# Designs tried in a protein design chat: VH-VL binders against a6qqv9r220to316. Part 2

Target 1, 97 residues: a6qqv9r220to316
Amino acid sequence: DCRICAFLLRKKRFGQWAKQLTVIKEDQLLCYKSSKDRQPHLRLALDVCSVIYVPKDSRHKRHELRFAQGATEVLVLALQSREQAEEWLKVIREVSK

## First folded at step 1 (VH-VL)

Design c9 (framework fv_cosibelimab)
Fold by ESMFold2-Fast, scan of step 1:
Structure c9 (fold): chain C 97 residues (1-97), chain A 125 residues (1-125), chain B 112 residues (1-112)
Amino acid sequence: as target 1 above (97 residues)
Amino acid sequence: EVQLVQSGAEVKKPGSSVKVSCKASGGTFSSYAISWVRQAPGQGLEWMGVIIPIFGTANYAQKFQGRVTITADESTSTAYMELSSLRSEDTAVYYCARDSGYEIYYSDTYYFDYWGQGTLVTVSS
Amino acid sequence: NFMLTQPHSVSESPGKTVTISCTRSSGSIASNYVQWYQQRPGSAPTTVIYEDNQRPSGVPDRFSGSIDSSSNSASLTISGLKTEDEADYYCQSYDSSNLGVVFGGGTKLTVL
């Protein structure tokens, strides 16, 4: 039922990050603030979003996937490695078509 | 395996500041947040604030805003808590604790799975 | 802001079951996870329950946690009481409105 799931860091207020269970099911990305929550804290329709990958380098501390609706950034996720980021990006592209 | 080791006891005068250290071993430091919690003699636990070392961000309990500063040095795997303008009421054991929650704004997952041994700070004239 | 209220003390005989309550003054107890810490004299706290009802490795099955939305409280239950269970017990949750950790006032458990 889910295409991919992992605990990923989600960008929050004040430049902070929170580890959340992140799931892609059908064409939606769902974030749960705790593993026991039945309702996701965030639901994002992937077919109306663009995503870009910003790798970790000398100017960027994290591997980030940035999601936007039009020109508005709506979600930023941080991954542990380039390989994890590429895996998630591939799934996102497949489900959003 | 996981250890948080704090600096030794201190005696300070009113109006001075104190800086307590908390050195982590293993993957404890970079992968988790570090909170500071104090306990006055015979009293309960009181949360002071948290730092997420990998991001360099800190958040403080309202009662301590303006007096407390929490910092981290990733190169030495050490977190610091500095409390200024000390009063006799600040006499307490100060603990650092590993915090599994990184989400300060919306989180319900703050959970202190490992604690330092505590540092007694006595504020007296 | 909310407070977590615990009884100041509870006592029970060895082998019996004791329950310690933790009541949230405003907002739902189920809105945020509750943890329970045990503190013996002269020692740092240790976790006995996290995320409402989970036991860390090494904590015996005698310890359990639960949430009761009707009373707006969390409970720590210790069955088969042993003398080594004597300690102060603290509940803890998170206040998302004030971005802060909240501790209960603590309960002194005496095993007579």
Scores: ipSAE 0.005, ipTM 0.583, lowest interface PAE 11.8, mean pLDDT 84

Design e1 (framework fv_ersodetug)
Fold by ESMFold2-Fast, scan of step 1:
Structure e1 (fold): chain C 97 residues (1-97), chain A 118 residues (1-118), chain B 112 residues (1-112)
Amino acid sequence: as target 1 above (97 residues)
Amino acid sequence: EVQLVETGGGVVQPGRSLRLSCAASGFTFSSYGMHWVRQAPGKGLEWYAVIWYDGSNKYYADSVKGRFTISRDNSKNTLYLQMNSLRAEDTAVYYCARDYDEYGFDYWGQGTTVTVSS
Amino acid sequence: DVVMTQSPLSLSVTLGQPASISCRSSQSLVYSDGNTYLNWFQQRPGQSPRRLLYKVSNRDSGVPDRFSGSGSGTDFTLKISRVEADDVGVYYCMQGTHWPYTFGQGTKLEIK
């Protein structure tokens, strides 16, 4: 069963953002276009990633969760609010080592 | 044509279990995610469970998480809802619904009534 | 969760007259893809809900053109240009922009 599910924005190349039906299941984060998708557009193992929260402010347009493997940023998700970001961060921490 | 037919509702006592079925026809059931939505007497509609096209992912509203289980059998074109530890607040008409690319529910079943009463 | 508020809760209309139903959301329903995922449903007495409109103003197949939707951001309206006897029922707005999907409390349409 999924621990959490929401429509989140996923940052794509060249500054584009795409709506993704995003879930956390076991220790993986999965991005789908819809529940009809046969494969997720992205699979990310949370136990090998670090995550930081970058709140919306005068220099940042969105509440972002940024995921990295070592020094390489591998995923950026935008959340609607600080509350939603904190909820997702809590689940990510719980399923990670 | 597209049809969704729910069965399995009835009158049950608190703490008991009930299993709902939704039989799909007129479309390729295995290609769609499916949802359960309920409507309490005199109240509005409330979403509470989704299952992906192949059963790989499932998600629930907090009010039913741990008590209700959504499942499907694509070989029988049937969606299920197993309801355990039923409470008076679960009294509602239960609808299965199809979602077309997350635009919102384009087809609904006729509903099946669940009454939890002592 | 996003709260959807409809007004009025009930509406009595003479046959052939127009009807208008309002829906307000607690948050903007405009998504970053530019789409507004606001739906309208009709539920006739004893029947299941039927979707009338999606993405604010797009009519589902078989829905007569006397039903129209408008609005943006947080304020939306469903209009019926000429109410017919078969329009009696409860009308619901629903947002699909934010998860989970949430519905308005419903507006009951009656004939005077």
Scores: ipSAE 0.102, ipTM 0.740, lowest interface PAE 5.9, mean pLDDT 88

Design e10 (framework fv_ersodetug)
Fold by ESMFold2-Fast, scan of step 1:
Structure e10 (fold): chain C 97 residues (1-97), chain A 123 residues (1-123), chain B 112 residues (1-112)
Amino acid sequence: as target 1 above (97 residues)
Amino acid sequence: EVQLVETGGGVVQPGRSLRLSCAASGFTFSSYGMHWVRQAPGKGLEWYAVIWYDGSNEYYADSVKGRFTISRDNSKNTLYLQMNSLRAEDTAVYYCARDSSYEYLDDYYFDYWGQGTTVTVSS
Amino acid sequence: DVVMTQSPLSLSVTLGQPASISCRSSQSLVYSDGNTYLNWFQQRPGQSPRRLLYKVSNRDSGVPDRFSGSGSGTDFTLKISRVEADDVGVYYCMQGTHYPYTFGQGTKLEIK
């Protein structure tokens, strides 16, 4: 079943943020509009993406995980705490092997 | 019942300023991004500004950048457009429209529009 | 900017007959998240635009089944299976994939 799941903020076009139910299953990251939806509106294969963690500090408002395919940023998620971000990074690194 | 009501339009001379307001009701205004879209007489729709749900970021079409300023007051459920250095080509019906939601489904783009307010720039 | 081209620019239809409107974009409208941000709007004479469809084919609440949308990449179609008198107006496609947002020039639908 899912390795990890939580409501996270997803960065939308033009930099807006939206709350999304975010799940990692096997080697995929899935975003759902709500816990009641059967199909994700976003699927991302983690084995073809790099991830960078940008922690919250005086210059950065949010704990962000930024996903890229090559030079193209394909997904940005904001987490509520450094501990949550580190937990998600650990799972992402494990499933990307 | 979602409602958006624009006010502030009128007839103005070139070079003058005008401020438009869009009063929102029937939804959690602070959860939604907001747009301004205009329509010149007999022409199509043209997008020109958007503001985030929390007012932290704005984007403008190049044609109005530096002349128009979008802003919002979430405590009053109101969206604003400050229009400076008005030109004849700014003559249009100005609509506010709702964007994506922070709290809900993130595909709510232009799902509700106001009735529009008419701006006529003439000499 | 992404150019949205609609055809035809005007269409006259007999009541009860089908209508079809094409929308073509100068670039693919598939966003990096895999979604295609193509909307269709209806504007009746003297009224504000109303969104009919979002993300190509999803109908808004209250929009009758007569309206359907299809397409992918750069080529999209709005279909009305049986035109009714209150369908008179101008129809616009719009892309939200690329900044700035752009609309098609509009297609005027009239009854014969």
Scores: ipSAE 0.013, ipTM 0.670, lowest interface PAE 7.9, mean pLDDT 86

Design e11 (framework fv_ersodetug)
Fold by ESMFold2-Fast, scan of step 1:
Structure e11 (fold): chain C 97 residues (1-97), chain A 119 residues (1-119), chain B 112 residues (1-112)
Amino acid sequence: as target 1 above (97 residues)
Amino acid sequence: EVQLVETGGGVVQPGRSLRLSCAASGFTFSSYDMHWVRQAPGKGLEWYAVISYDGSNKYYADSVKGRFTISRDNSKNTLYLQMNSLRAEDTAVYYCARVPDYYEGFDPWGQGTTVTVSS
Amino acid sequence: DVVMTQSPLSLSVTLGQPASISCRSSQSLVYSDGNTYLNWFQQRPGQSPRRLLYKVSNRDSGVPDRFSGSGSGTDFTLKISRVEADDVGVYYCMQGLEWPYTFGQGTKLEIK
């Protein structure tokens, strides 16, 4: 039922990172604090979000996907590799068509 | 390769102010949250302040809230701590440190700078 | 705040013998991702702290394999399999689960 699913690092307050179960289902991105949680602690409608990929380089320690609603950054996820980031971007673009 | 160097410590009277600096090199400073940790003479470690990578968010331990101000200048790769209304219990070695990671990595700490508050 | 309690406060060990330090947290340090956010630090006399272990048992860069960590939930142990002269110092556990980050009170390791 989900299009893509993985434990991804989510940026918390003050740049602290925590792994969370992250799922794209239908047209939404859902983040769960625990795999046993019935309700996601974050729910984003992908059709109203912009996403920017910031690859790991001399300025950035991690491969990041940054999600914004209007001018407000609402979520930053870190991926393990460029390949994983590109896979997630592909699904996001397909779902937000 | 990665290095943090604290400066600005010294001996100061109670009620006065002091500014500490931490110069970062060997990593992309603007991509990391930065922390201050202190250690009173003969005592353990106390975490007391953090600033986000872009400077927009800050958090302080209750012991320093309202008296200390953390700031950073990403163009100069430098972290600052403005210490106002200093008290005897602020006497400590002050370390700057990068965010503790939840994965394999290097957790750099500076050499520390000593602040002594005495009358 | 999460309270971290270490025991013993100090220990003296003969060179080449093992050493063991305990750390207890006032709440579970296990996060929903299955990881436990417990760190161990070493501070040699006159030096800055350095991290030895993260997520209970993972060695930081440059840390010798004679240092190992174990434990789960609220009860953790740092072991040094064969103590060397350079191991003299104070050892701290630290929780990285939530702010404020908190340290144990420290355990002083001395050579007999």
Scores: ipSAE 0.005, ipTM 0.551, lowest interface PAE 13.8, mean pLDDT 83

Design e2 (framework fv_ersodetug)
Fold by ESMFold2-Fast, scan of step 1:
Structure e2 (fold): chain C 97 residues (1-97), chain A 119 residues (1-119), chain B 112 residues (1-112)
Amino acid sequence: as target 1 above (97 residues)
Amino acid sequence: EVQLVETGGGVVQPGRSLRLSCAASGFTFSSYGMHWVRQAPGKGLEWYAVISYDGSNEYYADSVKGRFTISRDNSKNTLYLQMNSLRAEDTAVYYCARESYDYGEFDYWGQGTTVTVSS
Amino acid sequence: DVVMTQSPLSLSVTLGQPASISCRSSQSLVYSDGNTYLNWFQQRPGQSPRRLLYKVSNRDSGVPDRFSGSGSGTDFTLKISRVEADDVGVYYCMQGTDWPLTFGQGTKLEIK
């Protein structure tokens, strides 16, 4: 009963990327190291976050969703296509209300 | 099983150069950031360099900026450290270490290779 | 740079007794994602360092539950509930919150 689920790249603090099973369930975004993990190692409440979509172009190498709490960026996810990014953004907007 | 094996250490005179290698196996090397950490004889651990998973970004401790260069060859699963203008204070055991999936640094370490800078 | 200060620098413990090591940082170690990147490492004589704990209190696989970590902000503690002979070595705290990465000066644990 997740709203949306996919393996997405998560940006790590040095700018590295890790492929993680990412799901939205209820109003939370959860990242798992692998599909075998029972507990997520990152849990983000979407009702306290803003999200910005930064599409891939000549200045940006990836389609990114950037999540912030206030002025602090707390999560950046990379998606494989504009369509996937827009799908995720729509779900995020719906569940955060 | 994750393994990291450092080689290339030895005794070298001040002002000379040396290149260290770290051979990785048992994991997808190209998906991990890699670090170099050193330990002078009888002293503590000191971090000095990191390289991103794809080799596009590097960071150094101020003490080695301009003298040391970190690089990697993902096709050979190998991390390198080029050390130039070596000084007596660079004498240490040099470890390579992996950055873990969850932002936790140094989940695996190599056995170390010894560099002695002596006249 | 974030300065990491350990106390004591050395301790001698009777087998089976508890041991406690303190680590203090010159700045808060809470990263912008809300996590605290404070790690603990063990280095046995003649061996490479081994990570014991990450993010303050999370134990790495294979690390016995005698080892526990606690703390927040700038003040952290590593505890060994019942010291065993194999625990002899040097223990290091390390911050991963800010660049450059920095280690404490190390605490040497010896058995009486």
Scores: ipSAE 0.007, ipTM 0.645, lowest interface PAE 8.4, mean pLDDT 86

Design e3 (framework fv_ersodetug)
Fold by ESMFold2-Fast, scan of step 1:
Structure e3 (fold): chain C 97 residues (1-97), chain A 120 residues (1-120), chain B 112 residues (1-112)
Amino acid sequence: as target 1 above (97 residues)
Amino acid sequence: EVQLVETGGGVVQPGRSLRLSCAASGFTFSDYGMHWVRQAPGKGLEWYAVIWYDGSNKYYADSVKGRFTISRDNSKNTLYLQMNSLRAEDTAVYYCARDLYEYGDSFDYWGQGTTVTVSS
Amino acid sequence: DVVMTQSPLSLSVTLGQPASISCRSSQSLVYSDGNTYLNWFQQRPGQSPRRLLYEVSNRDSGVPDRFSGSGSGTDFTLKISRVEADDVGVYYCMQGTHWPLTFGQGTKLEIK
C-alpha cells in the first residue's frame, strides 16, 4: 500500500519541471508518469538519502524537497504548498527510520 | 466495446465483511490502473481506492484505510474490493472505473455499480 | 485536499433553453505543465457517471456539441446550449491537478 501519493513536479535536465505521480511505498519513493506505467521513471531508497526542505520565499520560486546520496543531489521535487511539503517530509522521516 | 460489470453487493450487518468484484471486458485489462468510487444514497461521488496496472501499488482514502483492500487478478480480468469492519456510513453504490494513461484524465469508463447496504 | 464547490445545487430548465453550472476550486487547477485538469461528468437517474469533458473544454467521443466547458484557474463553467429531456441528472466537476482526486458536490438538472 502506498503511504502517500501526489502529483509533484520533478526537476529535469536543464531546469525543466515535469508532473509526476509520486508515491512513497515502504521505504522507497517512486515517480511515475501515470498508474499505467510499467516501471517508475525513478526509484529512490529513502534509508540511504538525506532530504532538505527549501521553502518558497522571495529568492525561491517553489517549495522544494531536495534528496541527496552523500554529496550528490539525486532528486528535486516541487510541492504546491508548505503544508504539503511538511506532510511529505513527515512521511519520509517515518519510513526512513 | 469497453465493459465493466460489478457484483458482490448486498445487505450486511455492521462489523461484517463483503467482497466486491468488477469484471472487465473489451480492452486489455492488464494495461490499465483501476479505481473504486462510491456514492452514498442521495449524495455525491467520492473516490476511495486505486490500484496500478499490475497490482504493484495501491492507495486508499483515509476514511477506509486499514479496512478496505483493493486487489486484482489480471489472469481473470477482474478487480476486487475487500471491505472489512463495515459501518453504516459505508452504505453506498460502489463503482469501479478505468484509469487513463494520464491521471488527470481518469474515469473514462465506469461500471454499472453495485449497492452495499450496512444495516442492523 | 482541494475542495470543489458547485453552484447552483439544483436548477430547473425549460426544454430547448440553455443551462449553466459553475464550479470553483479552493486552489488553482493550472498545473505547472500548463494544463488544467478539470473534468465534467453526467449521471442520469439510476445510471453510472459518464465523462463529458476533460481538461476544461475537450469533449469526449460521442458527447454532443451542445455541451461546452470554459474557465481557468479556480472558476469553471459547464454550459448546455439547449437542454434536452435526456439531460436530466446530476452533473459533477472533478479535479485531477492535485492528489487525491476530488469531486464537486453535484448539481441536479431538472426539466420544468
Scores: ipSAE 0.006, ipTM 0.639, lowest interface PAE 9.9, mean pLDDT 86

Design e4 (framework fv_ersodetug)
Fold by ESMFold2-Fast, scan of step 1:
Structure e4 (fold): chain C 97 residues (1-97), chain A 122 residues (1-122), chain B 112 residues (1-112)
Amino acid sequence: as target 1 above (97 residues)
Amino acid sequence: EVQLVETGGGVVQPGRSLRLSCAASGFTFSSYAMHWVRQAPGKGLEWYAVISYDGSDKYYADSVKGRFTISRDNSKNTLYLQMNSLRAEDTAVYYCARGEYYDSSGSPFDYWGQGTTVTVSS
Amino acid sequence: DVVMTQSPLSLSVTLGQPASISCRSSQSLVYSDGDTYLNWFQQRPGQSPRRLLYKVSNRDSGVPDRFSGSGSGTDFTLKISRVEADDVGVYYCMQATYWPYTFGQGTKLEIK
């Protein structure tokens, strides 16, 4: 039932990061602090969000997917590689259509 | 085991500068955000500066923006605060405090230093 | 900025009796990860602050179980079930949900 899942870094305050089990099911993105947690700590409807990919480069230390609702940034995830980021972005765009 | 030791406080005249240091031991310093918190004589605790685990992000209270600079040297396990253009209202005990672990949902200020006193007087 | 308001600002308690301190925030302290970043600190005379509780109710290592925390959203309570002489000092609540982090004014606990 899960379209894609992985432990990703979720951006917290001012550059702090938390490793969380991140799952996409149907049109929702869910973040769990642990694979042992039964309920997600974050639930995000992808059909009402915009997402941009900010690749790692000389100005950016991580591959990031940034999610916004209107003008408000609601979630930033860091991925291990460009390939992982592109895989997640593809799934996100597919389920939000 | 975990220790934070502040140094560099003293008595200075208004408009002068001081540099505070906080030496950390007993934990992986480079994995934690670090904060400076101050306490004016007879007053409560006030947060004023933070630096991320790798030094890439810094935030300040409005009262010290442009005058204070927070920095760290992870190779020396040391946190710094450069204080310029000191004012009488900067008189306080300055504490360094351990912040959030970089990849966890941890809560800040589980360890504090002993504090170093800064007195700004004519 | 989030305003943290403590009540009472001073409290005199007989040894062995309970003490209760209230902390109210100007907005909900639930962070986007579902956790509530409300901490309690103790500062004994002449000493550095020491964290007693984090995320409302979790005791730090070495903190006696006579200290407990409760609350949700905007209203929080620190309770000491049986006050001891070593509990004299100032108690602070603090929020770490929103930047900048803010402390309450402090509550001074004295023994009668």
Scores: ipSAE 0.017, ipTM 0.654, lowest interface PAE 6.4, mean pLDDT 88

Design e5 (framework fv_ersodetug)
Fold by ESMFold2-Fast, scan of step 1:
Structure e5 (fold): chain C 97 residues (1-97), chain A 119 residues (1-119), chain B 112 residues (1-112)
Amino acid sequence: as target 1 above (97 residues)
Amino acid sequence: EVQLVETGGGVVQPGRSLRLSCAASGFTFSSYGMHWVRQAPGKGLEWYAVIWYDGSDKYYADSVKGRFTISRDNSKNTLYLQMNSLRAEDTAVYYCAKDWGDYEAFDIWGQGTTVTVSS
Amino acid sequence: DVVMTQSPLSLSVTLGQPASISCRSSQSLVHSDGNTYLNWFQQRPGQSPRRLLYKVSNRDSGVPDRFSGSGSGTDFTLKISRVEADDVGVYYCMQGTEYPYTFGQGTKLEIK
């Protein structure tokens, strides 16, 4: 029941980026430190989140998907390309219905 | 293999300044936030400063805010602490420590450098 | 600031016997992301601190199985199932949920 899965960069508390196995399953986004981990480091319910795509440009170094619950930013993911970001956005929109 | 080495400690008089350095090796320094933690003689650990991976943001404990400045040079894999207006209560062993992000834990620590503020 | 309180402040344990250290926080350590950022550190005499556990119960690589962590909300426990001579030192709990990061006052473990 995995909808989409990839190694993406996740922005950590002090702005550092960590490569993590990121999976969308059902209506949840899960991040694992490694493919060998049994439980995710982070679980995010997508139906209660808003997502904004911030494309890479002169002001932004990465293609970012920023997730918020209300006014609080709860997750920032970096994608390798615009195409990858659009693929993930499509899945996120579908599961948030 | 992975290590942090602090230097720059010493004995200084109250009101003077001192600059500490922390040299990192064995990991990608530019990918991690870095912290300074101190320990007064015979006392416990006290966190007081953090800097983001790229130097873009910083946070300090109120006890040192305005007196201490944390900075980093990612091209040299080095973390700095500029300590101004030193007080006797700043006497401590100063450790730099590497952040693990979401774990909010210091996974790698330096050996520490001793700062003694006395007249 | 979140106040971290450890008890006891010191304990003497016979080799091979269990040891238990409690840590209480003045506020819940459950972050808005659902994680509890409670860590345990060990400092052996003359050495730098070493992380033992992160997010309450997760053991760092190289940390022996005899160390375990438990708890939730505001009450946490570090347990050593069978104390060894190398366990002598001071143990600190630390919260990373709120700024500033705060440590407990430390618990000194000695062998009888």
Scores: ipSAE 0.014, ipTM 0.662, lowest interface PAE 7.6, mean pLDDT 86

Design e6 (framework fv_ersodetug)
Fold by ESMFold2-Fast, scan of step 1:
Formats: structure tokens, sequence, C-alpha cells
Structure e6 (fold): chain C 97 residues (1-97), chain A 123 residues (1-123), chain B 112 residues (1-112)
């Protein structure tokens, strides 16, 4: 049903990070507080967002996908590897057309 | 005015050590990742090492990994390169160069360079 | 690592004539944000490198409009519309799309 799902870190206020079940279904990205929750606490339409991949390097501690609506950053997710980030980015680009 | 000034180069025998410094001014040094790039006589530019804005992450070219150590002191606005076990192949002009700020992915790397300091490894 | 290949490696031109330098990457330099992180640098004899262009075609402050950059994907060109004596030096392309950042081998520009 979903195109891709995984437990990812979501950036919170003051740079805190929370592990959340993140899924892409249709053209929406959904975040759940836990696998036991039936309702997502975040629902983001991907067709109105731009996404930037910021890889882990000398400047950045995590592989991040940063989502923006216009100039406003609305979501930042951290992934475990470049390969995982590229996989998610591919799906995001395909569903946002 | 952004300035980067390298010092510490010189003539040294194989197997010895040198420490290079790069003094930064005219910008908030602690916001930027910094690079060391070398240029052997008559050759092109070759990247060697980089350090993150806060010093927590460091990356090296395979040819110097284990021999060179990059570090920084943000309170002194200074970047360092400790070069151990020097070889004739390390003979080059060493440049300090600025990267993008820590919170910004501009892709506008190496916008400012120092004048370079010459390291000659000879017997 | 991404390999950057420049052509020609040496170029001799008459003052006032145009010059063209090619840069080819081993893979596409288009980043996921749609930008292409391809830079051009100039190094005059005895001087440090100076960035001329960033993101393919954007001129740095103080760079004359005689210098222009073009290209996309894997193929890029630096053009000097009318070469002046001060243009003598080595020109490098550099990609910042994939870590580690990599440079071309350089193209030496000389006046006939």
Amino acid sequence: as target 1 above (97 residues)
Amino acid sequence: EVQLVETGGGVVQPGRSLRLSCAASGFTFSDYAMHWVRQAPGKGLEWYAVISYDGSNKYYADSVKGRFTISRDNSKNTLYLQMNSLRAEDTAVYYCARDTPYDYVSGEYFDYWGQGTTVTVSS
Amino acid sequence: DVVMTQSPLSLSVTLGQPASISCRSSQSLVYSDGNTYLNWFQQRPGQSPRRLLYKVSNRDSGVPDRFSGSGSGTDFTLKISRVEADDVGVYYCMQGTYWPDTFGQGTKLEIK
C-alpha cells in the first residue's frame, strides 16, 4: 500500500530529534509517533514541497532530507545512509510529479 | 575583507614533521568548514583535508590518511595541518580555503583562498 | 570519486580572439535541488586560485563579463570572448555535487 516506510529521525524544536515511523502513501508523507498509532501526527503533501538532500559530511552530522514550501522549511528527516536517502528521494520525486 | 594567511612552510628532510597554520579574518570563522588543498610544482590542484565548523568531523585524502592531522582553534580563528612522516611527494604549495557555512548548502565551495605556503621535502 | 576531465590541456590564442575550455564529468552534476554545482577557477602565474564562476554560469564579484560559463549534466564550457594579456594562467573546473569535491587537471592558457 505504501511506497516506502521506515523509522526515521524527525527534527524537532531546538534541534531535538525523535524517531518516528515515516511512510509515503500516494503523494503524501505521513509520520506516526509509534507503530501502535493509527493516526499520523504529521501529514505532508509532497506535490507542493521541494526537497533537498544534505549528505553527512565534514559540515553535517546526519544524512538529511529537508522539505520546504516556498522559502519555509517545514520538515527535516535524518536517514541512516546515503543509499537510504537516495532511495527516499527517488520515491519522493516520482510521487510529486 | 575576508583574508586567509598561511604560515609554517619550509624546507624539511624526509621523515620529519611540519605544522602549517592558516589565520582567518573578516568573517565568522567558527561558522565555516575549512580545507587544505595542495599543488605540487607544475601540477594541478589536489584536495587533502577538510574539517567541520566545530572540529568534530575530519576527512582526508587516502594518500595522507594517518600521516596528516587537520585541527582548528575557533577562539583564535586559526586552522592547522600537522604533517608527519613527510615524503618527497608531499613537496607542494599548501593552500587554505573556505567552504560553505555549517547551516547552508550553497555548493559555492572554495570562494576564498589563502596565498599559500611552500613545503619542500628534500635531503 | 567523480572524475573531471578538461580539454584541451594547453591553449594558445592571439590577443583579442576568443578562447574555449571544455570540462566533462564522469557522472551528471545535477543535484537533487535542480542546481548544478560546477565551479571555474583561474590561477595566474605565481598567484593563488581565484573563483571565476559558480553554479555553471554565475560570475563572482569583480570577474569581467568576457568570462562566461555554460553547460548541463556532464558537459561544461568556459568561454573568454576576447582574451587579454591578464588572462594568462591555468583554468580549473571543480564539482561540488558529490563528496569528495574534485578538480579537473587544468588548462593552461597562453598568448601567441
Scores: ipSAE 0.006, ipTM 0.572, lowest interface PAE 13.1, mean pLDDT 85

Design e7 (framework fv_ersodetug)
Fold by ESMFold2-Fast, scan of step 1:
Structure e7 (fold): chain C 97 residues (1-97), chain A 121 residues (1-121), chain B 112 residues (1-112)
Amino acid sequence: as target 1 above (97 residues)
Amino acid sequence: EVQLVETGGGVVQPGRSLRLSCAASGFTFSSYGMHWVRQAPGKGLEWYAVIYYDGSNKYYADSVKGRFTISRDNSKNTLYLQMNSLRAEDTAVYYCARAYEDSWYYGMDVWGQGTTVTVSS
Amino acid sequence: DVVMTQSPLSLSVTLGQPASISCRSSQSLVDSDGNTYLNWFQQRPGQSPRRLLYKVSNRDSGVPDRFSGSGSGTDFTLKISRVEADDVGVYYCMQGSHWPYTFGQGTKLEIK
């Protein structure tokens, strides 16, 4: 039932990164602390968010997907590669209305 | 095992400067943001500054903005607080604490022993 | 800023008796992720603060069962079911749901 899932790094409030099981199911993005958790710690409706991909380069240390509602950044995920980021972007765009 | 140790406190005259250090051990310092929290004699805890894990962003309480500068050296596992233009009301015990805010239930879970700053003439 | 108000500011209890400390926030502490980031700290005389509880009711490792937390929204309570000599100190609530982080004024617990 999930469209895509992986352990991704999620940016915390003070800029720390935490590894979380991240799942896209229907039109929701869900983050779990571990695969053993039954309830997600973050639930984000993708149809009300914009997403920007910031690739790793000399000015950016990670491949990041930044999600915003209006002008407010609500989630930043770090991916392992450009290929993974593009795969996630494709799914996000397919499930967003 | 996991430990934070503050140093650099002392007695200083108003208007002078002081630099505090916080040495971290037992965990991957470069993966955590860090806070400075102070406690005036006989008073409660007050948050004053935080720095991101990589030093890229910093936030301050309005009362110290422009006078205090938080910084870190991840290669030395050390957090710093540069305090300029010290005032009598800055007299306090200064604690460093580990910043880890998320749905993992972290929030100032590790504290140092504190270092005392006394501003008097 | 979110104002955290504790009550009472001081209490004296007889060993073995229960103690309750209240904490009220000026606005709801339910964060956008649905969690309530209310923490309780203990500070013994001359010592650093130690976190007792996180997310209202969850005990940190090594914290005895006699400490419990409850509440929701804006009203929270720390309870000690059976006060022991080592419980003497000041207790603080702290919110991490809204920026900046704010602490209550503290509640001093003494033994009669």
Scores: ipSAE 0.007, ipTM 0.609, lowest interface PAE 9.6, mean pLDDT 85

